# VHH binders against o28486, part 28

Target 1, 243 residues: o28486
Amino acid sequence: MIGIIGGTHILEIKVLKDVEETRIETPYGTAEIDVGRVDGIDVAIIQRHGKRKDKPPHRINHAANFYALKSLGVKYVIGMGSVGALREEYSLPSLIIPHDYIDFFSGVTIYNDSLVHVTPGFDEYLREVLVEVARKISSFPVIDKGVYFQTRGPRLETKAEIAMIKSFADCVGMTAGSEATIARELGLSYAIVCTMDNYAHGIKNQSIDYREIVEKAKENARECLKIVEEAVKKVWEEKIQRT
Short names: E, the ipSAE of ESMFold2; O, the ipSAE of OpenDDE; V2, 0.75 times the mean of E and O plus 0.25 times the DockQ between their complexes.

## First folded at step 10 (VHH; framework vhh_etentamig_d1)

Design i2 (at its last look DockQ between E and O 0.78; V2 from the best seeds 0.67)
Fold by OpenDDE, look of step 10:
Structure i2 (fold): chain B 243 residues (1-243), chain A 120 residues (1-120)
Amino acid sequence: as target 1 above (243 residues)
Amino acid sequence: EVQLLESGGGLVQPGGSLRLSCAASGFTFSDWAMSWVRQAPGKGPEWVSGISGSGGDTYYADSVKGRFTISRDNSKNTLYLQMNSLRAEDTAVYYCARGPYDWYSGFDYRGQGTLVTVSS
């Protein structure tokens, strides 16, 4: 079984066949997981913001989500996301598959009662798979590496904030760093593919409208899903089917 | 060997139309997304448009949206770019590319390009 974590846009797309909605109790809380199949492959999907869209970024229980996936036997987790572009030279829409991230604000961890230190990051194998797939089938430009800057949310960034972080990162979002951190702590492989649907505040001389951001993200999410579906197939063939 | 050959470029007046073609060979054409990119003199490459392997999905840069149309004929291994309402700013060498444009690695494969000049 392969894990997929996505945002609210996944709700509008029928990704899974033979879907079973489940609730899994974990030591960290309850996780909602949809279990089904993608092209005959067992997949578990988590909507990070909740099916009812009632989990803003800072209230997402990443520990419960990833622990639940692990408990189902998931070893590989592919994330889907929407981010703001921090580089004006990027054309929109674009895909980005970040190779590193900055997250100073989330503070997420499963290690609250013991001294355990891990070095987090995205899984290179999954990144390679995503990049390979994207380079073949993506219909808009691809950034095959980049630094993901995570803000806490839920508010968007000020111009001053973006002016500061644009020197260090390529895109900005609210969840990928947290997910990668928890995945690493739990021993899961995790990588993410994101659509860049808008420029971050102040990158270009345009007003930032959240509504517009949402609409563009929705439109571009289908393309992202295509990448993820093919990636799932590849991971299945290479890492799971042969075992 | 993968080959891409662009054609259809030329001189056109502002407001005019032009249709570019790209003949592909050396790979299974329908398995790959294709892209058009352009490069104006003294400027870096600019992504123009992309299309999925099946042709069912198309995307455009904001600068050309509503004016350009990307399409493909998989039976002929050919990619097209219909350019309408051309502007002086559209003047560039247009390249056909296999797969999407990558901002860091560039093109998987691209042709030699065809020059489009928009001038009165």
Scores: ipSAE 0.700, ipTM 0.871, lowest interface PAE 0.6, mean pLDDT 93
Fold by ESMFold2, look of step 10:
Structure i2 (fold): chain B 243 residues (1-243), chain A 120 residues (1-120)
Amino acid sequence: as target 1 above (243 residues)
Amino acid sequence: EVQLLESGGGLVQPGGSLRLSCAASGFTFSDWAMSWVRQAPGKGPEWVSGISGSGGDTYYADSVKGRFTISRDNSKNTLYLQMNSLRAEDTAVYYCARGPYDWYSGFDYRGQGTLVTVSS
């Protein structure tokens, strides 16, 4: 079984078939997981913002979500996300597959009562799969590495915040650093493909609001899903079918 | 062996139209997204347009939106670019590329391209 975690509209896309709802109790809270299929391959699917869109980025229970995936026997988790561009030279829309992240302040961990340290990161095997697939089937430009800067949300970044971070990162989002950190702490492999849907606040001297970001992400999420579907098949063939 | 053969370029006046074609062989054409890329004299390559393997999704650079239309015929292994309302700035060699533009790796060019010259 392969895990997928995605944004608001992942379950509304008809390509994901035979979805059955499940609630799983974990030591960190209750997780909502749907089991569905991609080309006959069983997948465990999390809508990170909740099916009722009631979990803003800073209230997502990452520990419960990833623990629940682990309890179902998932080892490989592929994320889908939406990010703002920190470089005006990027054309939009694009896909970005980050190779590393900066997250100073989210503070997510499963180690709240013990002194345990992990070295976090995106899984290189999964990242390579995502890059290989995107370079074949993406219909819009690909940025096959980059640094993801995670902010807490739910508000968008100020112009001053973007001016500060744009020299150190390539895209900005609110979730992938938390997901990568928790996945690593639980021993799961995680990587993400993101749509780059809008320029971050102040990069192109244009207005930005959250509704526009959501609409752009909705329009572009199908492209990410195509990449993820093919990546699921590739991971299944290489890591599950062989073992 | 992967082959891409561009055709349809030429000299055209500003405001005119051209239709470019790209004949593909040596790979399963419908499995691959395709792109048009152009390179003006003295400039680096510029992504123009992209299309999904099925042809159902199309995307355009801002500089050509509303003027250019990408399409494909998977039964004929052919990619097209309809270029309308041409401007002097569209003068370039146009290449057909397999897959998307990749920011770091560039384009998968295989042909010699086809020259489009927009001049009075």
Scores: ipSAE 0.559, ipTM 0.834, lowest interface PAE 1.9, mean pLDDT 88
ESMFold2 (binder alone), look of step 10: mean pLDDT 82; pTM 0.839

Design i3 (at its last look DockQ between E and O 0.75; V2 from the best seeds 0.00; counts 0 for: pae O 2.1 > 2)
Fold by OpenDDE, look of step 10:
Structure i3 (fold): chain B 243 residues (1-243), chain A 120 residues (1-120)
Amino acid sequence: as target 1 above (243 residues)
Amino acid sequence: EVQLLESGGGLVQPGGSLRLSCAASGFTFSDYAMSWVRQAPGKGPEWVSGISGSGGDTYYADSVKGRFTISRDNSKNTLYLQMNSLRAEDTAVYYCARGPYTWYSGFDYRGQGTLVTVSS
């Protein structure tokens, strides 16, 4: 079984066949997981903001989500996300597959009563898979490397904040760093492919409208999903089917 | 050997139209997404448009949305770009590329390009 984590837009797309909605109790809380199949492959999908869209970024229970996936036997987790572009030279819409991230503010961890230190990051194998798939089938330009800067949310960034972080990162979002951290702590492989749907505040001389961001993300979600579906197939063939 | 050959470029007045073609060979054309990319003098490359292998999905940069139309004929191994309402800022060498434009690794394959000049 392969795990997929997506945002609100994934709710509007029928990704799974033979879907079973489940609720899994974990030591960290309850996770909602849809289990089904993608082209005959067992897949578990988490909607990070909740099926009712009632979990803003700062209230997502990443520990419960990833622990639940692990408990189902998931070893590889592919994330889908929407981010703001921090580089004006990027053409939008685009895909980005970040290779590293900055997350100073989330503070997420499963280690609350023990001294354990891990060095987090995105899984390079999954990144390679995503990049390879994207290179082959994506109709969007692909940024095959980049630093993901995570803000806590739920508010968007000020111009001053973007002016600061653009010196260090290539895109900005609210969840991928947390997910990668928890995944690493739990021993799961995790990488993410993101659609860049808008420029971050102040990158170009344009106003930022949340509604516009949402609409663009929705329009671009299909492209991202195509990449993820093919990636799932490739991971299945290379890492799961032969074992 | 993979080959991409662009044609159809030329001089056009603002507001005019032009249709670019790209002849592909050396690979199964329908298996690959294709893209148009342009590069203006003194500027870096800019992704313009993409189309899925089947042609069922098309995508455009904001700068050309509503004006440009990407299409393909898989039976002829040809990619097209219909450009309407051309502007001076559309002046560039236009390249046909296999797959998406990849920021760090560049193009999988790219043609030699065809020059489009929009001037009064």
Scores: ipSAE 0.119, ipTM 0.591, lowest interface PAE 2.1, mean pLDDT 90
Fold by ESMFold2, look of step 10:
Structure i3 (fold): chain B 243 residues (1-243), chain A 120 residues (1-120)
Amino acid sequence: as target 1 above (243 residues)
Amino acid sequence: EVQLLESGGGLVQPGGSLRLSCAASGFTFSDYAMSWVRQAPGKGPEWVSGISGSGGDTYYADSVKGRFTISRDNSKNTLYLQMNSLRAEDTAVYYCARGPYTWYSGFDYRGQGTLVTVSS
């Protein structure tokens, strides 16, 4: 079974079949997971913001979500996200597949009562799969590595914050560092592909039409879904089906 | 083995139109997204447009939106770029490429290019 975690557009996976909604109790709380199939491949899907869009970034129960995936036998988790670009040279729309992250502030961990240290990160095998798939089928540019800077949210970043971090990172978001950290602590492999739908605050001095960007956000999410669907098939064939 | 051959470049006046073609061989054309990229004299490469393997999804750089149209004919293994309302700034060598522009790895395969000159 392969895990997928993303925002509200993840339910638009058109080939998902035999969907069953479930709630799983974990030591860290309850997780809501949709289980189904993509071309005969068992898939477990988490909407990170909740089915009712009631979990802003700082309220996501990452530990419950990833523990629940593990309890279903998931070993590989592919994330789908949205980020702001920290470089004006990046054309929009585009995808970014980060290779590393900076997250000083979330503090997420399952090790609240024990002295355990892990070295977290994005899983290199999954990242390579995502890059390989994107290089073949993405219809718009791909930033095939980069540093993801995680803020806690839910507020957006100030111009001064962006000016400070743009020297150290390539994109900014609110979730992937937490997901990668918790996944590693639970022994799960995790990597993410992100759409870059906007420039971060102050990066581009020229005005842009926000209404046009919102209209295109749905199309960008479809591109990201295509990458994830194909990556699921590749991971299944290489690591699970034991072809 | 993989071969991409651009054609259709030439000299046009501002406001004119031109259609580029790219003949592909040595791979399963419909399995791959395709791109057009251009390089003006003394400048780095600039992604122009991309299209999905099926042809159902198309994307454009802001500088060409509304003026250029990417298309493909998978039965003929051919990629096209229709360029309308041409401007002097569109002067460049135009390259057909397999897959998207990837920031650090570049293109997997790219043709030799075809020159488009927009001059009065």
Scores: ipSAE 0.659, ipTM 0.867, lowest interface PAE 1.3, mean pLDDT 89
ESMFold2 (binder alone), look of step 10: mean pLDDT 82; pTM 0.842

Design i4 (at its last look DockQ between E and O 0.91; V2 from the best seeds 0.74)
Fold by OpenDDE, look of step 10:
Structure i4 (fold): chain B 243 residues (1-243), chain A 120 residues (1-120)
Amino acid sequence: as target 1 above (243 residues)
Amino acid sequence: EVQLLESGGGLVQPGGSLRLSCAASGFTFSDWAMSWVRQAPGKGPEWVSGISGSGGDTYYADSVKGRFTISRDNSKNTLYLQMNSLRAEDTAVYYCARGPYTWYSGWDYRGQGTLVTVSS
């Protein structure tokens, strides 16, 4: 079984066949997981913001989500996201598959009662798979590496904030760093592919409208999903089916 | 061997139209997304448009949206770019590319390009 974590827009698309909605109790809380199949492959999908869209970024229980996936036997987790571009030279829409991230704000961890240190990051194998797939089938440009800067949310960034972080990162979002951290702590492989749907505040001379961001993200989410579906097939073939 | 050959470029007046073609060979054409990119003198490459392997999905840069149309004929292994309402700013060498433009890895494959000049 392969895990997928996505946002609200991604989940509006019926990705799974033979879907079973499940609730899994974990030591960290309850996770909602949809289990089904993608092209005959067992997949578990989590909507990070909740199926009812009632989990803002800072309230997402990443520990419960990833622990639940692990408990189902998941070893590889592919994330889907929407981010703001921090570089004006990027063409939009685009995909980005970040290779590293900055997250100073979330503070998420499963190690609250023990002294354990891990070095977090995105899984390079999964990144390679995503990049390979994207380079073959993506219909818009691909940023095949980059630094993901995570803000806490739920508010968007000020112009001053973006002016600061654009020197250090390529895109800005609210969840990928947290997910990568928890995945690493739990021993899961995790990488993410994101649609760049808008420029971050102040990157270009444009007004930032949340509604517009949402609409673009929804439109571009289908393309992202295509990448993820093919990636799932590749991971299944290379890492799961042969074992 | 993978080959991409662009054609259809030329001189056109502002407001005019031009249709570019790209003949592909050496690979299963329908398995790959294709893209058009352009490069103006003294500028870096600019992504113009992309299309899925089946042709069902198309995307455009904001600068050409509503004016350009990307399409493909998989039976002929050919990619097209219909350019309408051309502007001076559209002047560039246009390249056909296999797959999307990737920022760090560059082009998987691209042709030699065809020059489009928009001038009165």
Scores: ipSAE 0.808, ipTM 0.912, lowest interface PAE 0.5, mean pLDDT 93
Fold by ESMFold2, look of step 10:
Structure i4 (fold): chain B 243 residues (1-243), chain A 120 residues (1-120)
Amino acid sequence: as target 1 above (243 residues)
Amino acid sequence: EVQLLESGGGLVQPGGSLRLSCAASGFTFSDWAMSWVRQAPGKGPEWVSGISGSGGDTYYADSVKGRFTISRDNSKNTLYLQMNSLRAEDTAVYYCARGPYTWYSGWDYRGQGTLVTVSS
C-alpha cells in the first residue's frame, strides 16, 4: 500500500477507484484516510487540510496522519503541494522536487520527553522516482532539486520575511517540512513534488489576474497528479510488487 | 537510439510566420512530453514551450505566449511549433527536446537544431 498526501483536489485522480473513507484512531488523535486503488494499486490518501478544508496549515495533525498511514502498512508516502517561488529566474509554471528543507517554526515531533537521534529529510529513493517520472512526462519545466522553506502559516509571508529567506531557500510553503519530519520519526519514507504557481511576496513585480491564476493553478495541479500517479506505479513495481 | 530532427527554420521578416517540425524516432513518442528550446547567439538556452504526451496540455514561456503554438501528431511522431508575429529577438537556433527543461540536469535529448533568423 502506498500513501499519498495532498492539498489539491487529490481525489480527482482519474484512475482512482473504489474509494472508501475510514477513520483511524491513533495515540495522537483521529485521522481521516481514503483507501482506494490507482491502476489496481492499493493507496491510502490523506487530504492534509481535511475533506472540508477545515485544517489550516498550523492545525494539521501530522502525527495522527502519518501514524494512521503506518498502521495501514504504508512504508512509502508521496506528497504533492503548492509553493511560492523565491527565485525570479524560475519560469512559471514549474515543478519543484525539493531535496532538503528548513523548518524553524513548526516544532512538530512525536517525541515528548526523549532524546531524538534522527536527522530528517526527504527520502532520496522517492525523490529519484519523482525526478525520473517528471523528466519523462512533465509538460512544463522541472526544478529537480531545491531547498523548501517552511513557514508556520496560516498567513502569507511578508515582503520582509521573503527578503530574509530568499537567500537560503528556493521555494516557500507551509507543510512539507512537518511531513518529512514526522515521516522520518515514524520510519516512513517521504518525498514531495510541488507546483510553483506564483512568486512569493516581493520576488517579482506583477499585476495579477486572479481568475487566470486560479485556472492555471488547477491545470498545474493536474501535472502533479499525473506525476504522482506514475510515481505510485513505479514505487509499487520496484519496492512492493517484488516483496 | 533516440533521434530528433528539426526542420522549418529560415530567414523571415519581422511580423512573419514560420512553422518548425521535429521528426522523432527511437522511442515511444506518445509516452513522452516534448519541449522546444532556443539559443540565441551568445546566450544560454531558453525554454520556449512544452506539451504533454497526449498533446492535451500546452505551456509557453511569457516571451512567446500568444504568438507561438506547440502541437504534436502522435501518428506521425512529429512535434510542431507554429511561430507567428516574429520579432528580431526570436532569432535563435531552435531545438526539439524530449521531456521538459530540467533546471539542474538539463534536457534529456535534443536535436541538432534549426536556425530561425528574423531580420528586416
Scores: ipSAE 0.704, ipTM 0.886, lowest interface PAE 1.0, mean pLDDT 88
ESMFold2 (binder alone), look of step 10: mean pLDDT 83; pTM 0.844
ESMFold2, look of step 11: ipSAE 0.701; ipTM 0.883
ESMFold2 (binder alone), look of step 11: mean pLDDT 82; pTM 0.845
OpenDDE, look of step 11: ipSAE 0.658; ipTM 0.858

Design i5 (at its last look DockQ between E and O 0.78; V2 from the best seeds 0.72)
Fold by ESMFold2, look of step 10:
Order: C-alpha cells, then structure tokens, then sequence
Structure i5 (fold): chain B 243 residues (1-243), chain A 120 residues (1-120)
C-alpha cells in the first residue's frame, strides 16, 4: 500500500477506484484516511487539511496522520503541496521537487517525552522517482531540486520575512518540513512534489488577477496529480510488486 | 534512438508569423510531454512553451503568451509552434525538446534547432 498526502485538489485523482472512507484512532489522535486503488494499486490518501477543510497548516495533526498510514502497512508516502517561489527567475507555472528543507519553528515530533534524535530529510529514492516521472510528463518546467523553507503559518509571509529567507531557500510553504520530520521519526519514506503557484511577497513587481491565479492553481494541481499517479505506479512496480 | 528534427525557421519582419515543426521518432510520442526552448545569441536557454502528451494542457512563458500557440499531432509524431506578432526579441534558435525544461538538468534536445530571425 502506498500513501498519498495532499491538499486542496487530492480529490481529483481520476483513476482512484473502490474508495472506502475510514477513521483511524492513533495514540496521537484520529486520522481521516481514504483507502482505494489507483490502477489496481492499493493507496491510502490523507487530505492534510481535513475532509471538512478545518485544519489550517499549524493545526494539522501530522503525527496522527503518519502513524495511521504506518498502521495500514504504508512504507512509502508521496506528498503534494503548493509553494511560493523565492527566486524571480523561476517561471510560473512550474513544479518543484525539493531535496531538503529548513524548518526552525514548527516543533513537530512524536518524541515529546524521550530523548531521540533523528536526522530528517526527503527520501532520495522517492524524490528520484518524482523527478524521473516529472521529466517525462510535466507540461511545464520542473525545478528538479531545491530547498523548501517551512513557515509555521497560517498567515502568509511578510515582505521582510521573504527578503530575509530568499537567499537560503528556493520555495516557501507550511507543511512539507513537518511531514518529512514525522515520516522519518516513524520510519516512513517521504518526498513531495509541489506546484509553484505564485511568487512570494516582494519577489516580483506584478499586479495580481485573483481569478486567473485560482484557475492557474487548479490547472497546476491537475499536473501534479498526474505526476503522483505515475509515481505510485513506479514505486509499486519497483519496491512492492517486484520485491 | 530518440530523434527530434526542427524546421520552419527563417527571416521575417516584426509583426510577421512563422510556424515551426518538429518531427519526432524513436519513442512513444504520445506518452511524453513536449516543449519548445529557445536560445538567443549569447544568452542561456529560455523555456517557451509546453504541451501534455494527450494535448490536454498547454503552457506558455509570459513573454510569448497570446502570440504563440503550441500544438501536436500524435498521429504524425509532430510538434508545432505557431508564432504570431513576432518581435525582434523573439530572434533565437528554437529547439524541440522531449519533456519539460528541467531547471538543473536542462532540456532534452536532439536536433540542431531552427533559426528564427526577426529583423527589418
């Protein structure tokens, strides 16, 4: 079984079949998981912001989510996310598949009462699968590595904050560092592909058409979903079915 | 062996039009996204446009949006770029690429490209 965790548009996985909605109790709380199939492959899907869209970034129960995936036998988790660009030379739309992250402030962990230290990160095998798939089927440019700066959220970053961090990271978001940290603490492999939907505040000097931005975000999410669907097939073939 | 052969370039006056073609072989064309990338003299490569394998999604760099149209004919294994309202800054060698522009790995080109010169 392969895990998928995503945001707003995860519901649009077009080949998902035999969906069974479930709730799983964990030591860290309850997780909402949809179990189904992608082209005959068992998948477990988490909508990170909740089915009722009531979990802003700082209220996501990452420990419950990833523990629940582990309890279902998941070993590989592919994330989908949305990020702001920190480099003006990046064209939009694009995908970014980060290779590392900076997260000073989330504090997320399963080790609240014990002295356990792990070195987290994005799983290199999963990342390479995502890059290989994106290199074949993405309709727009792919930023095939980069550093993800995680802010706590839920507010967007100020121009001063962006000015401070733009020389140290390539994109900014609110979730992938937490997900990578918890996944590693639980012994799960995790990597993420992100749509780059906007420039972070102050990176470009441009007027914003919000209707166009919303339509572009929907289009970008569909491209990201195609990448994830193919990555699921590749991981299944290489790590589950063939071994 | 993957082959991509660009054609259709030439000299045009500002405001003119050209249609570029790219003949593809050696791979399952419809399984791959395709893109156009251009390189002006003394400049690095610039992604111009991309299209999904099934032709369902198209994307354009801001500098060409509204003037250029990417298309493909999967029955003929051919990628196209219709270029209208050409400007001097569009002068470049245009390359057909298999897959998207990947920022750190570049783009998958195999031909010599086709030169588009916009001048009068």
Amino acid sequence: as target 1 above (243 residues)
Amino acid sequence: EVQLLESGGGLVQPGGSLRLSCAASGFTFSDWAMSWVRQAPGKGPEWVSGISGDSGDTYYADSVKGRFTISRDNSKNTLYLQMNSLRAEDTAVYYCARGPYTWYSGFDYRGQGTLVTVSS
Scores: ipSAE 0.709, ipTM 0.891, lowest interface PAE 1.1, mean pLDDT 89
Fold by OpenDDE, look of step 10:
Structure i5 (fold): chain B 243 residues (1-243), chain A 120 residues (1-120)
Amino acid sequence: as target 1 above (243 residues)
Amino acid sequence: EVQLLESGGGLVQPGGSLRLSCAASGFTFSDWAMSWVRQAPGKGPEWVSGISGDSGDTYYADSVKGRFTISRDNSKNTLYLQMNSLRAEDTAVYYCARGPYTWYSGFDYRGQGTLVTVSS
């Protein structure tokens, strides 16, 4: 079984066949997981903001989500996201597959009662798979590496904040760093592909409207999903089916 | 061997139209997304448009949206770019590329390009 974690736009897309909605109790809380199949492959999908869209970024229980996936036997988790572009030279829409991230704000961890230190990051194998797939089938440009800067949310960034972080990162979002951290702590492989749907505040001379961001993200989410579905097939073939 | 050969470029007046073609060979054409990119003198490459392998999805840079149309004929292994309402700033060498442009890795394959000049 392969894991997929996505945002609210996944709710509007029929990704899975033979879907079973489940609730899994974990030591960290309850996770909602949809289990089904993508092209005959067992897949578990988590909507990070909740099916009812009642989990803003800072309230997402990443530990419960990833622990639940692990408990189902998931070893590889592919994330889907929407981010703001921090470089004006990027063409939009685009995909980005970040190779590293900065997250100084979330503080998420499963290690609250013991001294355990891990070095987090995105899984390079999954990144390679995503890049390879994207290079073949993506209909818009692909940023095949980059630094993901995570803000806490739920508010958008000020111009001053963006002016600061654009020197260090390529895109900005609210969840991928947390997910990568927890995945690493739990021994899961995790990488993410994101649609860049808008420029971050102040990157270009444009007004930032949340509604507009949401609409563009929705339009581009299908393209991202195509990449993820093919990636799932590739991971299944290379890492699961033959083992 | 993968080959991409662009054609259809030329001189056109502002407001005019031009249709570019790209003949592909050496790979299963329908398995790949295709892209058009352009490069103006003294500028870096600019992504123009992309199309999925099955032609179901098309995307455009903001600079050409509403004016350019990307299409393909998989039975002929050919990619097209219909360019309408051309502007002086559209002047560039236009390249056909297999797959999307990737920021760090570039193009999987790209043709030699065809020159489009928009001038009065």
Scores: ipSAE 0.694, ipTM 0.872, lowest interface PAE 0.6, mean pLDDT 93
ESMFold2 (binder alone), look of step 10: mean pLDDT 82; pTM 0.841

Design i6 (at its last look DockQ between E and O 0.85; V2 from the best seeds 0.67)
Fold by ESMFold2, look of step 10:
Structure i6 (fold): chain B 243 residues (1-243), chain A 120 residues (1-120)
Amino acid sequence: as target 1 above (243 residues)
Amino acid sequence: EVQLLESGGGLVQPGGSLRLSCAASGFTFDDWAMSWVRQAPGKGPEWVSGISGSGGDTYYADSVKGRFTISRDNSKNTLYLQMNSLRAEDTAVYYCARGPYTWYSGFDYRGQGTLVTVSS
C-alpha cells in the first residue's frame, strides 16, 4: 500500500477508484483516511486540511496522519502541494520537486516526552522517482530540485518576509517540512511534488490573492496527479512488487 | 536511436504565419510529453510550449500565448507548432524536445532546430 497526502483537490481528479472512507484512532488523535486504488494498486489517501476543510496549515495533526498511514502498512508516502515561487526567472505554471527544506517555526514532533533526535529530509529514492516521472510526462516545465521554505501560515507571507527568505530558498509553502519531519520520525519515506502557480508576495510586480492561488492550484492539479499516479506505479513495481 | 527532425522554418513578414513540424523516431512517441524551445540570436534558450503525451493538455509561455498552437499526431509520430501573428521577436532557431523543460537538467533530447526569421 502506498500513501498519498495532498490538499483539497486530491479527490476531485479521477486518480482514485473504489474509494472507502475511514477514520483511524492513533495515539496522537484521529486521522481521516480514504483507501482506494490507482491503476490496481492499493493506496491510502489523506486530505491534509481535512474532508471538512477544517484544518488550516498550523492545525494539521501531522503525527496522527502519518501514524495512521504507518498502521495501514504504508512505507512510502508521496505528497502533493502548492507553493509560491521565490525566483522571478521561474516560468509559471511549473512543477517543483524540492530536495531539502527550511522549517524554523512548526516545532512538529512525536517526541514530546522523550529524548530522541532524527536527521530529517526528503527521501532521495522517492524524489528520484518523482523527477524521472516528471521529466517524461509533465506538460509544463519542471524545477527538478530546490529548497522549500515552510512558513507557519495560515496567512500568506509579507513582502518583507519574502525579501528575507528568497536568497535561501526557491519556493514557499506551509506543510511539506512538517510532513517530512514527522515521516522521518515514524520511519516512513516521504517526498513531495508541488505545483508552482504564483510568484510569492513581492517577487513580481503583481497582486497576490490566496483565492486565485487556490484556483490555479486546482487547474494545474491534473499535471501533479499524473506525476503522482505514475510515481505510485513505479514505486510499487520497484519496491513492493519485487518482494 | 532517438531522433527529432524539425522542419517548416523560413522567412516570413511580421503578422504572418508558419507551421513547424517535428518528426520523431526511436521511441514510443505517445508515452512522452513534448516541448518546443527557441533560441534567438545572442540569447539563451527559451521554453515556448509543451503538450502531454495524449495531446490533451497544452501549455504556453506568456510571450506566445494566444498566437501559437502546439499539437501532435500520434499516428504519424509528429509534433507541430502553428505560429500566427508573428513578430520580429519570434526570430529564432526552434527546437523540438522530448519531455518538458527541466530547470537544472535541461531537456532529455532536442533536435537540431529549424530557423524562423521574421522580417520585412
Scores: ipSAE 0.681, ipTM 0.875, lowest interface PAE 1.1, mean pLDDT 89
Fold by OpenDDE, look of step 10:
Structure i6 (fold): chain B 243 residues (1-243), chain A 120 residues (1-120)
Amino acid sequence: as target 1 above (243 residues)
Amino acid sequence: EVQLLESGGGLVQPGGSLRLSCAASGFTFDDWAMSWVRQAPGKGPEWVSGISGSGGDTYYADSVKGRFTISRDNSKNTLYLQMNSLRAEDTAVYYCARGPYTWYSGFDYRGQGTLVTVSS
């Protein structure tokens, strides 16, 4: 079984066949997981913001989500996201597969009662798979590496904030760093592919409208999903089917 | 060997139209997304448009939305770009590319390009 985690807006389309909605109790809380199949492959999907869109970024229980996936036997988790572009030279829409991230604000961890240190990051194998697939089938330009800057949310960034972080990162979002951190702590492989649907505030002379951001993210979600579906197939063939 | 050959470029007046073609060979054409990119003198490459392997999905840069149309004929291994309402700023060498434009890796394959000049 392969795990997929994404936002509500990008997962509004039916992804799974033979879907079973499950609720899994974990030591960290309850996670809602849809279990089904993608092209005959067992897949578990989590909508990070909740099916009812009632989990803003700072309230997402990443520990419960990833622990639940692990408990189902998931070893590889592919994330889907929407981000703001921090580089004016990027053509939008685009895909980005970040290779590193900055997250100073979330503070998420499963290690609250023990002294354990891990070095977090995105899984390079999954990144390679995503990049390889994207290079073949993407209709968007692909940023095949980049630094993901995570803000806490739920509000968007000020111009001043973007002016600061654009020197260090390529895109900005609210969840991928947290997910990568928890995944690493739990021993799961995790990487993410994101759609860049808009420029971050102040990058170009454009007004930032949340509605517009949402609509573009939804529109471009299909492209991201195509990449993820093919990636799932590849991971299954290479890492799961042969075992 | 993978080959991409662009054609259809030329001189056109502002407001005019051109249709570019790209003949592909040496690979299974319908397995790959295709892209058009352009490069103006003194500027870096600019992604223009992309199309899925099946042709079911098409995408465009904001600068060409509503004016350009990407299409493909998989039976002929040919990619097309219909360019309408051309502007002076559209002047560039246009390249056909296999797959998307990738920021760090560039193009998987691209042709030699065809020059489009928009001038009164």
Scores: ipSAE 0.531, ipTM 0.804, lowest interface PAE 0.8, mean pLDDT 92
ESMFold2 (binder alone), look of step 10: mean pLDDT 81; pTM 0.840

